Miniprotein binders against a2bj90. Designs and how they scored, part 151

Target 1, 235 residues: a2bj90
Amino acid sequence: MSRSARRKTSALNTVLRVVEVFASIQGEGPFTGTYSVFVRLAGCNLRCPFCDTRYAWSLEAGKPLGVEELVEEIARYEPSLVVITGGEPLLQRHPLNSLVEGLESLGLRVQLETNGILPAPARDEQLWRVYHVVSPKDVPVRVPGAKLHPSWVDYARATGRAWFKFLVANEQHVREVAEYVAKLGIPRSRVYIMPLTPEKLDMKELLELHSRIASLAVKWRLNFSPRLHLLVQLP

## First folded at step 18 (miniprotein)

Design SX58
Fold by ESMFold2-Fast, scan of step 18:
Structure SX58 (fold): chain B 235 residues (1-235), chain A 106 residues (1-106)
Amino acid sequence: as target 1 above (235 residues)
Amino acid sequence: NPDDEDEAQWLLKLARIYQRAAERAARRGDYDKAIYYLYLAVELLLEALELFSNPEIRKQIAQELQTTAERIEAYAKKLGDPELALELLLEAKRLLEEAKELAKKS
């Protein structure tokens, strides 16, 4: 059997549980401000108390979509970036690799958002070739069960395609992040701190929190991630 | 110290932001989220208490710490997880004792 026939058969039998697909601006991390299509996959291996997307925690929250159908839907938006998020998208690792293969065949840039509990991509995975924003939940936010898999540090060093994004509220949290990344050998250039925003801040509170965390990023020589979508009221 | 005063005021303000977020979460029945925000508020209040020298402000922070710990205990009971509720109640009581000791230092 030809590679094309095997690929078509595999792709047609590959299904992802998808919560939502929508266009917006990436509000966080190294690609802040980029016109993006967000693909939210169902299922999560954590129950973070501060989670804004609890509706995606169950795998059953997602509609079954074939990889080829999903690639076509994404392509119609003509995005500068495809953001695959969730839940925890690596829970659907096998069909996710097929999705990434389809998106890359169209020349689309892909970013995965992950909690980093599951291992980083192996060299033979399609996921090896895309960008990853890893959001550890062990420090400083201390979610039970949220230990970062050590392979993410090796992946970041080997590829230069991973960044680590940490939620912080005050300088003590930033200090914990700095100690954590130093112990793991994560370069500061790969580290983002981001305000830990509770839902429904007024604009003045939201701006002040952003300003305070940004000032700490300068002081500690770390990168700063806003939550731009909250500031401009986009999804 | 003016720098300590500015930092202390910010910590107090941020603690109150998390306390309001906890109330909103509790109204929706998200008691785990409410408790998490209240623990963040406690950490911020404890740090602010150490930075303030004014006895009246320290007394107000100590009272806010007590009220916050009581809210943690109340929300923990509503979680329906007896083991988690017990752990959270013990932690809240420990934080109350820490707050009382810090208040004595003024």
Scores: ipSAE 0.532, ipTM 0.766, lowest interface PAE 2.1, mean pLDDT 85

Design SX59
Fold by ESMFold2-Fast, scan of step 18:
Structure SX59 (fold): chain B 235 residues (1-235), chain A 106 residues (1-106)
Amino acid sequence: as target 1 above (235 residues)
Amino acid sequence: NPDDEDEAQWLLKLARIYQRAAERAARRGDYDKAIYYLYLAVELLLEALELFSNPEIRKQIAQELQTTAERIEAYAKKLGDPEIAELALELAKRLLEEAKELAKKS
């Protein structure tokens, strides 16, 4: 009985539901331009109207993969960065900690992309040691249910391993971000604004939107995140 | 202020980008996405309206706001979630009323 229970618990702690694994260039955030392997985990706790990866919303969209098998697959790409994204990867928190442990044992740099609704890592989690790009969806894009968990601000102050990336369309959105960040005590050096790009923009529209948001980043003294992969037509 | 006119023109262009994105989303049956992009378009049109002093342009923006509110109402009626649909319809009615008042004032 105990052996069966141990095997069940081990499987739950070492199996992830994975939508896709692919090599590309990180197009967003503080590691823009880095040769990366993307691991898209299934499941999401939000239904953002602007979401481009709706195919990952359901946990059932993911194929069950063992942590060891996934680590081997990632390692074959010899990446400079492993980007764990989704959906919301923290929905699979327990096996995700095991994945991070395996990747770090190989000396691989790991970045999580998260909506920040679920709590930040605790000090005893392997996730405490890796980089996090937190994308709040409460401000300015006002997705219902998308309140940033306050522990992310504490984690950022304690570790210096979190950045906050905000989708923006116009200057009013940037003002809302600046006010939000100031109120929470998030340093401007940890803040990125990124253009809110609809699907199927032509290259001219995409460049114009990038240019305008970049100009606002300069004006407001915030960091700018492009969506570089869209500009260079990579996944 | 010349900077205000340049900013206003960009806001109009961006609003139209989101309006076209909403039309594409609606064609795929993604009415929630369409409504969201139209709300972004409304915010951009209202911001542009405050920056333009030309009465003819202000009147055109007011007409675009009215058309956008009508599109939000139409898409809201096609949503499968009655609560979200009702909220979107209420917001569309408020926007339509506001757009009509702005058109009179312009």
Scores: ipSAE 0.478, ipTM 0.739, lowest interface PAE 2.4, mean pLDDT 84

Design SX6
Fold by ESMFold2-Fast, scan of step 18:
Structure SX6 (fold): chain B 235 residues (1-235), chain A 106 residues (1-106)
Amino acid sequence: as target 1 above (235 residues)
Amino acid sequence: NPDDEDEAQWLLKLARIYQRAAERAARRGDYDKAIYYLYLAVELLLEALELFSNPEIRKQIAQELQTTAERIEAYAKKLGDPEMAELLLELAKRLLEEAKELAKKS
């Protein structure tokens, strides 16, 4: 079967609504500095006031792409890491598992960015095998409806493949994060705090926010996530 | 305490970053973002106020809190969500009252 003919046929569970695919450097979390291809999926179950990617909130913002087509597009970048983000990528859970299967078959490392509202992967999902950076929005940033699903803590303990990344603006936020993760039994070694950076900051402002939150990470014995792509002016 | 003064100066710098971000958001009509950033600035200003003992500096911070509360009220009135606007106006009014009491303590 020709590639064109194969792409015209799609089974249930093999189509994703994709906003954009692009190469950059992972600027955040445990894989900061890695040459990555970013796959932004459409749709989100939150409306965070500080959201930089409001253009991805609607499912209609994404173009339908077959999983095979998307795997081939990603592979052409020859990435060290595939970052699947959105909106909320778990809204497209079923075809996402098929995408992960395709990427894993090529030996590609996959990282999912999720708000953690929807349940963590079950052992029989392809998503069970990949890395997850969970960004809770209930604490400290208090987004309505953003309750972390408790299965993410169990998943992190069972697999060692989840980290929790929290947006923070001040020391009170860091204190709230420390209390939150202690109550949930999340080890500090799996916790990242990251500066809450508004759009259109100049470089001096961006550095000042990074410096402050990094100092708080040292003080509170938590890991620090920069937003490196903002500092080096990449997408 | 010199360490507390250095910490407080960092808090003021960060508060002003969020205040400027709020102004930029408001210019784009993103009043929900503007209000959110102003509340982050309020939290930082209140932390700074606890670390400064100098009455002149405390009065300046209290005035900055009052100005921030007035901005929150102004932006809340521009929201297309009357229920949310009413809640935010109530919160801003309480903050303004607290800032006025702090201004009297100098």
Scores: ipSAE 0.441, ipTM 0.732, lowest interface PAE 2.5, mean pLDDT 85

Design SX60
Fold by ESMFold2-Fast, scan of step 18:
Structure SX60 (fold): chain B 235 residues (1-235), chain A 106 residues (1-106)
Amino acid sequence: as target 1 above (235 residues)
Amino acid sequence: NPDDEDEAQWLLKLARIYQRAAERAARRGDYDKAIYYLYLAVELLLEALELFSNPEIRKQIAQELQTTAERIEAYAKKLGDPELLELALELAKRLLEEAKELAKKS
């Protein structure tokens, strides 16, 4: 039996709730500028006040889609990177591991975006082998119920496959991030600060906010993540 | 200090950006988002207040802080959550007390 046929039969019993699948450029984090396919999974375990994807909060916002079918749809885009985002993708952990297995079997690079509340992958999960951008919501943005699971720091140290991306508005936020990552022992090389952009900024305001946060990244010796898709007006 | 004045002016500009974002969120009925952006604006106004030496500007910032606290209260009432309203009022009152203390130190 071919790998495709074997994967098809194993994946038939696994379903994900998917909000959308689309091609764009990764605008954020360590892979900024990469041609990517975004897979937005439904359901979230937070209600962040600043959230721009509230339409994905409910699990019912996603349509059921088989893992094999989703792998085939993603593969047709021939992406350099598959970005699995949401809501919170780890809420669908079991079928997500099956999706990752299918994508890796095709040689596709996978990045997961997560709020880090749920535990980091275990060594026997397919998710152990892919890249993770963790966006803590306890510091500095102080979302109720948000607390970074400590296993993410251990995972980052063990694998070198996790980065931590923080939304910041001002220097006080950057100071809080610097203190937080120092306390947890997260290397500065794995830390990104990103502008906390409200919806519908004009281009001059968006550029100025990016410039100010980038300057703080230099000052505090942290990495800077733009929100490039906003600057170039892509999804 | 010219560097402090540039930073202070940016903090005021950013506070106003978040205040406008709060107004847009409120118009959509997203009062939780509106309240959050106003709390960010208060934080920025408090930072600006520490950097400005001009008493006229400091007085304007203190007045803007009070107006922002009143907006937080108004949006909290729209949420219809008595516990959140009580918490928002307590936080707004504390932030206003901090602003007054900072103004006295200038």
Scores: ipSAE 0.625, ipTM 0.805, lowest interface PAE 1.6, mean pLDDT 86

Design SX61
Fold by ESMFold2-Fast, scan of step 18:
Structure SX61 (fold): chain B 235 residues (1-235), chain A 106 residues (1-106)
Amino acid sequence: as target 1 above (235 residues)
Amino acid sequence: NPDDEDEAQWLLKLARIYQRAAERAARRGDYDKAIYYLYLAVELLLEALELLSNPEIRKQIAQELQTTAERIEAYAKKLGDPELAELLLELAKRLLEEAKELAKKS
């Protein structure tokens, strides 16, 4: 079977477990400020204590949606960026590749958010062609079971389509990140540090935490990711 | 060192932010999240002690460590996971011991 015929058959028959689809502004990472549609997939292979989307941990939290139906729903928003997040979206890798193919056919830019435990895309996957923001949870936040798969470093070097985003609270965390990325050979230009914000900070506290982490990014020559949606009170 | 004093003041402020976040998490029944934030607060308070020689502020930090350890113990007892609860109770007892020793030295 040709790839086109195989892809059409897969897209019609594949199903994703989807928690929510909504429009917002990407508040984090290299595409901060972009008008985006967020697709939150169900299921996660971690139980991060600081997790604010615990409702997405179970696969049963997601409604089954066909890939074609989901592509149509996303397209109605006319987004500049499609952000696929979760849970851990790579738990649904096969139908996710079909979703990416459908979105690419519409000329849409796709960003995947992943914890990086599961392997990076292979060259023959549709996922190879899209952007990835990898959020390791082993350093500095020390979530049990959260080991970054080494293939993500190879993928980042080969494609230039992966960045690594780390939650940090203080300078000791930034030092741990700097040591971690140096050991793995991740260029500083692909590293973002982001404030580890607890929920329901007041605006003054939120701004101060952002300011302090941004100053550390300058000091350590790393990129800074805000959490812009929190600052402007968007979902 | 003025830079160490600025850093210590930030660590103290951030520890208090996480302590308030822990209280909010506990009110929702998220005791594992509450304990995690209190653990971060303990780490921040201990780092601040390494940067500060002022005996009055060191005493205040020792008191905050004691209170934080007591809260970790209380929240650990409310967990529905017996194995996790035992591990966190052991951690809380260790932190209470550290806080008591630090209070004596300040």
Scores: ipSAE 0.439, ipTM 0.720, lowest interface PAE 2.5, mean pLDDT 84

Design SX62
Fold by ESMFold2-Fast, scan of step 18:
Structure SX62 (fold): chain B 235 residues (1-235), chain A 106 residues (1-106)
Amino acid sequence: as target 1 above (235 residues)
Amino acid sequence: NPDDEDEAQWLLKLARIYQRAAERAARRGDYDKAIYYLYLAVELLLEALELFSNPEIRKQIAQELQTTAERIEAAAKKIGDPELAELLLELAKRLLEEAKELAKKS
């Protein structure tokens, strides 16, 4: 292989299509309240009807950024957590592993948000070493094609580095989640329920929905995820 | 039971929230989102019906369910996909039938 061919191959492995990079507070999941930099990758393998980030569905919505350039941009924020989200970030799996390697080399904590359709990381991937919040879309929200890959349950049990976050609107949804996680053998300590919020809610409606879902979390002995950024009006 | 009445009032309120969200989505031409939220409203109304034996409250919930089904029918007519529109119309008809039967069983 020529030197130019090797350089081109290396560059291809180190380019991600990125929709946006911004600092905010992680509003969801096990790291709620953490000062974070969000990296939204382009492309998605689902078309969820409730999706608020439809602008990220196409891979073409993303600007090509080199991994080294992206690592430097993220590092300037001095974040406590780097949240890699999308779309579906595992669609760009190969260059994503390179990004994670760069971020870990700087001692940065990384969390991936994924719909869990694509397989969990293998032990030889850099992604094996970081945190994952898996958001199944088959239960209770019933998005076609959204079946959770079974390797995520094995990964969670083996590493303790995955949690499962479910959108719920009512007690029937919580019951469906409880049945789903019991059948899959997912420990309740790894399960979060989160309010399914339609856009443009007023603050009173948003607070009441949060309160009701939190009460159900207590009743069903599951963890509760707010959507804190909506409550405090951050991105 | 006062606790069941509080729960049902919450479910009716939440159904109204999703119905308003559906209206906003429809105004933008986002009919898949509108239909999804209308179906969530139906699920909430059906859950509310299970909490009540009171005929007056069941009648109120059945009326909201009928209104929601009519909105699904209206939204289906806006879809350019005839196959999807047909499926949604059939679903709305089944929901209307269920609402009528549930109201009678009180």
Scores: ipSAE 0.446, ipTM 0.706, lowest interface PAE 2.4, mean pLDDT 83

Design SX63
Fold by ESMFold2-Fast, scan of step 18:
Order: sequence, then C-alpha cells, then structure tokens
Structure SX63 (fold): chain B 235 residues (1-235), chain A 106 residues (1-106)
Amino acid sequence: as target 1 above (235 residues)
Amino acid sequence: NPDDEDEAQWLLKLARIYQRAAERAARRGDYDKAIYYLYLAVELLLEALELFSNPEIRKQIAQELQTTAERIEAYAKKLGDEKKAEYLLELAKRLLEEAKELAKKS
C-alpha cells in the first residue's frame, strides 16, 4: 500500500485514552526496583472487588492523547522501563501497538500489565516483542468473568517474555496457584505471588502481609513480588 | 505444638488486618470491597482454627467467624444490586454455613 493509505489507516489507531503518566519505581514483578514511567490507560473489562484504581474503570476516565505526543512525553523522563497499565490496556490494542512501535524506535524497554482475559499478541503485532506481566483474576481471587485466555501460556512458552503474577492472601491461595500453573504447564520460574494489600495499611501491617507471602513463596518454591512502591511511599 | 501456635497467632493477626480494612471500606460505602476483605479474613480464621487445639480459643474463633459471616450478610444487603453481588452473596452463605458448623464442634 502507499504511504498515504498507510497514514490514513494508522491515524485510526493513533489515539489512546490515558488516565495518567508519571515517573516512579516499578514496585512489582520481575522488574522490581527499575526506574519507570507508568502509563495508565482507561477502561477495564473487570470490576475486581479489591481494585484500587476504580477511577480508571471507564474509558471516559481517559484523556485522548496522540501516540506521537505520548511517546514524546514518555521520552522526556528518560526511563529505564515504560510500564503500560490500566484498567486493561489490551482494550485499546490497536493504538497500543502503535505506541509500542514508537517506544521501541527510541530503544525503550516496554512492559505491559494485563489481566490476560483478551488474547496474547500475535506474531505480527508490535506487542509480540515486549514484556508482559499477566495477572490472572480467576485464580485465586475468583473475579467473575476473569478467565485467562489460553494463548498467554503459548505466548510465554514461545517468547519467554511473559510472567504470571498472582494476588494471594493465605496459603490456600498459594496452593490453588500452584495447582493452576501446573495444570496449565506454566513453569514455576515464570510465576510470582504478591500480597493482596488493602488500602491504608500502616507500615507494620504492610510488612506483616509481605513477610507472610514471602515465606509462602519460599515454602512453595515460587517467586515473590513485593509492592515496593507502597513500602517506600511512592505512587 | 509451639510452631503451630505461633503460625496460628500470625494467621489471627493477618485476619484482623483484613477485618479492619473491611471496616474502612464499609465506611467509604465500598461494600463489595468490604465483603471481599471479610471473606479473606474468614479463610485465615479457618486456617488458624485447624492449628489450635485449646477448646476455649477454638470457641472464640468460632464466635469471631459467626460475627464475620453476619457482617458479610449485612454488607451484601447494603450493596443493593443483587445481580452484581450474586457471587459475593454465595460466598457469604458458604462462610455462614462453615461458621455454624464450626460453632457446633466447639
């Protein structure tokens, strides 16, 4: 196709609904401790009862931003990692692929956080080439409608670019996670358990939850994800 | 067993963290969040109950389980939209039955 035809088609996929853009430290998952820019996209396909970002549930919560403008804004932070989160970022899959293309053109490392309900990237998507932290909400936290799409397991095996991060509150949850990942054939090396921390905990309570879940991670031979940003009082 | 008692005391402490979080959520009108945190508290109380052999402590935990189950039902009623809350109401009913069964045994 001509450049003009491609430009017209791309224009339909170059606007994202963005709730917020901010610099912080990645507090969770395999890149814990990394200086990052967080891009929170609007819209979510779940209504998790424990959700701390309910303000992002509606697509209308997001301001429309052009991909090129957003890439320029992100680049000004000079981040070691760009974390694309939401709501559910894959609800805006088409313009998200354009964003990833722009960020990769600048040599920026990209991590997507997703609930895994929507399919994993296809090989011809820009999203195929970035890191994904998949947070299933069917097990153990039992959110209705939150079934993990099976393509995420295939994507993880094919690329080595996906990890699975589970919110847990007790040992029964960890047992359910262990059974779940074994059934799906997810290697334990790709699995993180993370404490389910309610809002407005004091530091002692926050440490107690972290300590318990970390101990269970050792016992069950799984990786542990802190919520480091909460411990160091960052956004 | 001292190790079991230490673990059980830790589980009770964690259950109370979720119970306090549920109270804070309820004060904000977030009844779905409150119910969910109470559900987590009950799971921890049940784990703790399995580790205690002292009948008086078991009775106290059983009473706390009953109180928690009653709070779940009360918050579920305040949530109003039964269709949206259907799965939480099912969890509340299950927890209430478990609490009643445990109260009979201790």
Scores: ipSAE 0.549, ipTM 0.783, lowest interface PAE 1.7, mean pLDDT 85

Design SX64
Fold by ESMFold2-Fast, scan of step 18:
Structure SX64 (fold): chain B 235 residues (1-235), chain A 106 residues (1-106)
Amino acid sequence: as target 1 above (235 residues)
Amino acid sequence: NPDDEDEAQWLLKLARIYQRAAERAARRGDYDKAIYYLYLAVELLLEALELFSNPEIRKQIAQELQTTAERIEAYAKKLGDPELAELLLELLKRALEEAKELAKKS
C-alpha cells in the first residue's frame, strides 16, 4: 500500500473502545504509590467470579476514541505512569500498539495489566518496550479458561519487563503459586502475591487481609502487592 | 502449639470475612460471587481444622463447613446462567470432596 492509503487504513484501525480514563494512585504491583492515569479498555476473554469491573466485560461498554485524542487526554494529567487495564487490553492489540507508540513519543511510562491468556508481545510490537503486570487466573484462583500463555515467561526472561501478580486468599494458595512459578522457571523477584479482597470490606477487614497476605509473602520470600487504593479510598 | 493456635485464629477470622462477603454478594443477586467467596471460606476452614486440636473448636468448624455447603447449593440453584452454574458447581464439588477427605484423615 502507498503511504497515504496505509495512513488512511491505519487511522480506521487506531480506534480503541474505552470505558473510562481517570487519575489515581497505582495501588498494586511493582509501581505501587505512583501517580497514574488509568485507561480502562472494554472487552474481556474471562468471566472471573470475583471481578469488580463487570461493566467492562463487553466491547460495547467502551466508547470509540481515536488514539490521538486519547493520547492528548492522558497527557493533560501529566502522569508519572499510564496504566492500561480493562477488561483484557490485549483484545484490542492493534490500536493498543498505536496508543503505546503515541504515549512513548511523549516520554510517558506505560504499564499494561493483563490476564496473560493472549500471547506476550513480539519484538516488532511497540508493546515489547513497555512494562507488563501479568495476573494469571489459572493458579491459584482457578478461573475456567484462564491458562497462562507460555510466551509470557520467555518475554519476562528476555526483557525484564514482566512481573507476575497472583490473587491469594490463604496459605494453600501461596503454596500453589510457589510451586507454579518454580515449575515455570519464574524467579521469585518477579512474583507478587496480593490479597483477594471482596467488595465492601470495612477498614478493619481490609487491614486484616493485607496483614495476613503480607506475612505470608515474608514467610514464602515473595513480593507483596497491597491494594493501596482500597486502603486510602481512591478509585 | 501456641503458634498453631494463633495461626488457626487468623484463618477463622479470614474465613468469616469471606462468608460475610458472600452474604453481601447474595443480597445483591451476585450468586456467582457469593459461591466463589464461600469456596475461599471452605479452603480457610480446612486449613484451620488441620491446626486446631481442641475438640469443641473442631466441632464448630465442621458445623461451619456443613452450613457453607448448604449455602453453596442454595445459591447455585439461583444462578441464571446454566453454563456458569455448571462450571462453578464443578469447582465446588472438588473443594467439598477435598474437604471431606481431609476431615477423615485428620
Scores: ipSAE 0.410, ipTM 0.704, lowest interface PAE 2.8, mean pLDDT 84

Design SX65
Fold by ESMFold2-Fast, scan of step 18:
Structure SX65 (fold): chain B 235 residues (1-235), chain A 106 residues (1-106)
Amino acid sequence: as target 1 above (235 residues)
Amino acid sequence: NPDDEDEAQWLLKLARIYQRAAERAARRGDYDKAIYYLYLAVELLLEALELFSNPEIRKQIAQELQETAERIEEYAKKLGDPELAELLKELAKRLEEEAKELAKKS
C-alpha cells in the first residue's frame, strides 16, 4: 500500500472526541500529587448514579480533535503525567492507541482511568505499555452492567501496570472489596479504596470522611486513595 | 462499649450526610442520584441500628428509616418508574416491621 493511502487512512482513524484538556494535580490513586494534564474523552458505557461528570456521557459532548493536534497541545503543558479519563476512554480504543503512541514518542508518562468493563490491552496494543487505574463499578457500588472484565486481573499480574480503585462509604463496603479481590486473586498491594464523596460537603465533613476511609484502609491492609483535588480546591 | 458508640454515631452522621446530598440531587432533577444516596443512607442506618443499645435512639433511627424509604418511593415516582415505586413501598413496609422488632430487643 502507498504511503499516501496509509497516511490518509491513519488520519481518518486518529480523531478523538474530547470534552476537555486541562492541567491540574492528580488527586487520586497511585500517582496522587503528580503534576498532570487531564484529557477527558467523551462517551460512557455506564450511567453511574453517583457520577459527577454526566456532561461526558454522550459522544456528542466531545469535539473532534486529531491525535497529532492533541499530542502537541498536551506537550505544551510539559506534564509529569498525562491522565486519560472520560467517560470511558476505551470506547475510543483505536484512536486512543494512536494518541498513546504519540505521547510515548515524546517520553511522556501516560495513565488511563477505566471502569474495566472492556477488555484489558493485548500485547500488540500501545496501551499495553502504559499505566491503568481500573475502577470497578460492580463491587461495592453495584452499578447495573458494570462487570469487571477478567482480563484486567491477568494484565495486572503480567505487567504490574494496573491498580484497582474502589469507591467505599463504610466498613461493610471495604469487607466486600476485600472478599472480591481475594476471590479474583488481586494482590492487596494493587488495591485502593477511596471515599464515595457526595457533592457539596463542607471541608470538615470532607476531611472526616477521608480520615474514616483511610483508617479502614490501615485496618484492612489496603491502599488509600484521597480525592486530593477536592481538599486543595483544584479541578 | 465506647468504640461501638463512636462507630454508631459516625454511621448515623454519614447517613444524614447522604440524605442531605439526596435532597440536593432531587432539587436538580437527578432522581437516580437521589435514590442511590438514600439507598446508601438506609444501609448506614441499618448498621447503626444494630450497634445502638439505647431504646430511644433505636426508635429514632427506625423513624428515620421509615422516612427515608418514603422519600425513595417519592423520587422513584418522579423518575417515571411505577413498578419500582411499588417495589420500594413493599421494602419500606418490611424495614418498618424489622425496625419495630429490633426496637423491642432493648
Scores: ipSAE 0.490, ipTM 0.745, lowest interface PAE 2.4, mean pLDDT 85

Design SX66
Fold by ESMFold2-Fast, scan of step 18:
Structure SX66 (fold): chain B 235 residues (1-235), chain A 106 residues (1-106)
Amino acid sequence: as target 1 above (235 residues)
Amino acid sequence: NPDDEDEAQWLLKLARIYQRAAEQAARRGDYDKAIYYLYLAVELLLEALELFSNPEIRKQIAQELQTTAERIEAYAKKLGDPELAELLLELAKRLLEEAKELAKKS
């Protein structure tokens, strides 16, 4: 067996706990509007009260899938972007690095969505090479235990591959975000504010909330993330 | 001022949206989500209270704040997590006292 074949065989023995795989449009963040495959990993290290994916909190919610099997499934969608989300994907860090290696070998663009509690990738990880949207939960949404790991700021500055996305309801929240990112030294160009949408808004309410938060983004000189999938009624 | 009044009216509308979401969450037994949305509603009501000068509107907001705080206390007891419930009850008490102090200003 060649060295390459041995490496591929080793990767097949790496398993991820996967809740769901589906195609949609990325509705949030710097890649909004991109045709994407979403891979939701099981397990989370937070219990955010506003969480819409509580079914993914437990690792037992995920079906065991081999890395090679998952890469092949993702590739069949021919996506412009692979979005790895969860739960908290970094809880499955070791097999996640193997997944990223497989996806990159096919030339696929990968974005990870993370709460940023666990450390940012090290230079020797495959995860160092992909895009990260970090969603801090300490400010303004104040989830207990949700302290951003300081290595994410260093990673963002070193690589240019991390953005910070904050859920906001009003101008006071935006002010708190502005103070938070200034204190941590996060460049405003890497900051997104996004509407904190509760379930079952009518379309008029949803549009008005988006409009109000977008106006605050202009006022405070921050980037705006819609929740486009909610506006167009996609998963 | 007209701009302040438009913002204040939006804050009241948004507070009521979160109160509706809290009720829906509570009906499903998601009391932690319900409490969180009610907490957001309290923050929005307090912000609106600062922007309104009309005493009748301020009184209405203060009453709505009290009702919201009482719902937070009730839902916190349903959580069955005594440490979380205690923390949320303390936060509700502090917010209610702040609302009462603001209401005294007019």
Scores: ipSAE 0.532, ipTM 0.773, lowest interface PAE 2.0, mean pLDDT 85

Design SX67
Fold by ESMFold2-Fast, scan of step 18:
Structure SX67 (fold): chain B 235 residues (1-235), chain A 106 residues (1-106)
Amino acid sequence: as target 1 above (235 residues)
Amino acid sequence: NPDDEDEAQWLLKLARIYQRAAERAARRGDYDKAIYYLYLAVELLLEALELFSNPEIRKQIAQELQTTAERIEAYAKKLGDYELAILLLELAIRLLEEAKELAKKS
């Protein structure tokens, strides 16, 4: 009856390297405030200097988990949203599509967080049907080797299921983002700016940085993403 | 302009936040992260310098830029990349010379 019960898939379609699975509140982007389960996949194709999850950079940092086992573990949390993050989740694209199929079969809403270097989903992928928050690292943070794949703009226009989230520290960064998205034809309604928070800010500094970036979002007519989990001290 | 003064003061505060973050990263041995935060601090200090007209404040920013450049060099040496340290210091020196030229103007 179900596609997963009917089909036999290869090991490449049934095993993911997973760093951690935990429940929290989505602190960022269009689904801020949603009770979520986070699935952090291992491996990354960037080495961002400001990265807070360096422990996930190596594919070997992840433990092999079967897709069915992972789906069952996620389902036990009864989440309103499944956030698949990493590293870069699209490095494990094949088994990731199988995971998405399993989660959708349970009626679970899925969001992928990606750096957007690898191509956007094709229509025949399960990933085509889920939400994507794309965080480009070429502008304004200028990570070496980071270039947004142009297919993400086409995907966003075709599906309405992608948003673009940019780390910013000051108004010059916001100007660069505004120019970047205008050149690419990304609507402002799909753009979020988010504070570039260095680790271990005190609460007063964290709130002030959030306030300043939120004010810039209003001024530049862009959406604002907090880092809510940092403000409420959740993982 | 009161808005420019508020912006300039915020840029200085943010630069100092990143400088402290760099110090914490360096203590953990994350020298690449430390260098990145210091480079961001340099950009913020230069923006602040353009907005301040007071020569004493501009002089203090120029001194802070020099100290930050020296810290970048020290951390780059910890990465074992002496040529990168020289390049970053040369960039910081050019930015500091721009700051000196602006200080002469006001």
Scores: ipSAE 0.469, ipTM 0.745, lowest interface PAE 2.5, mean pLDDT 85

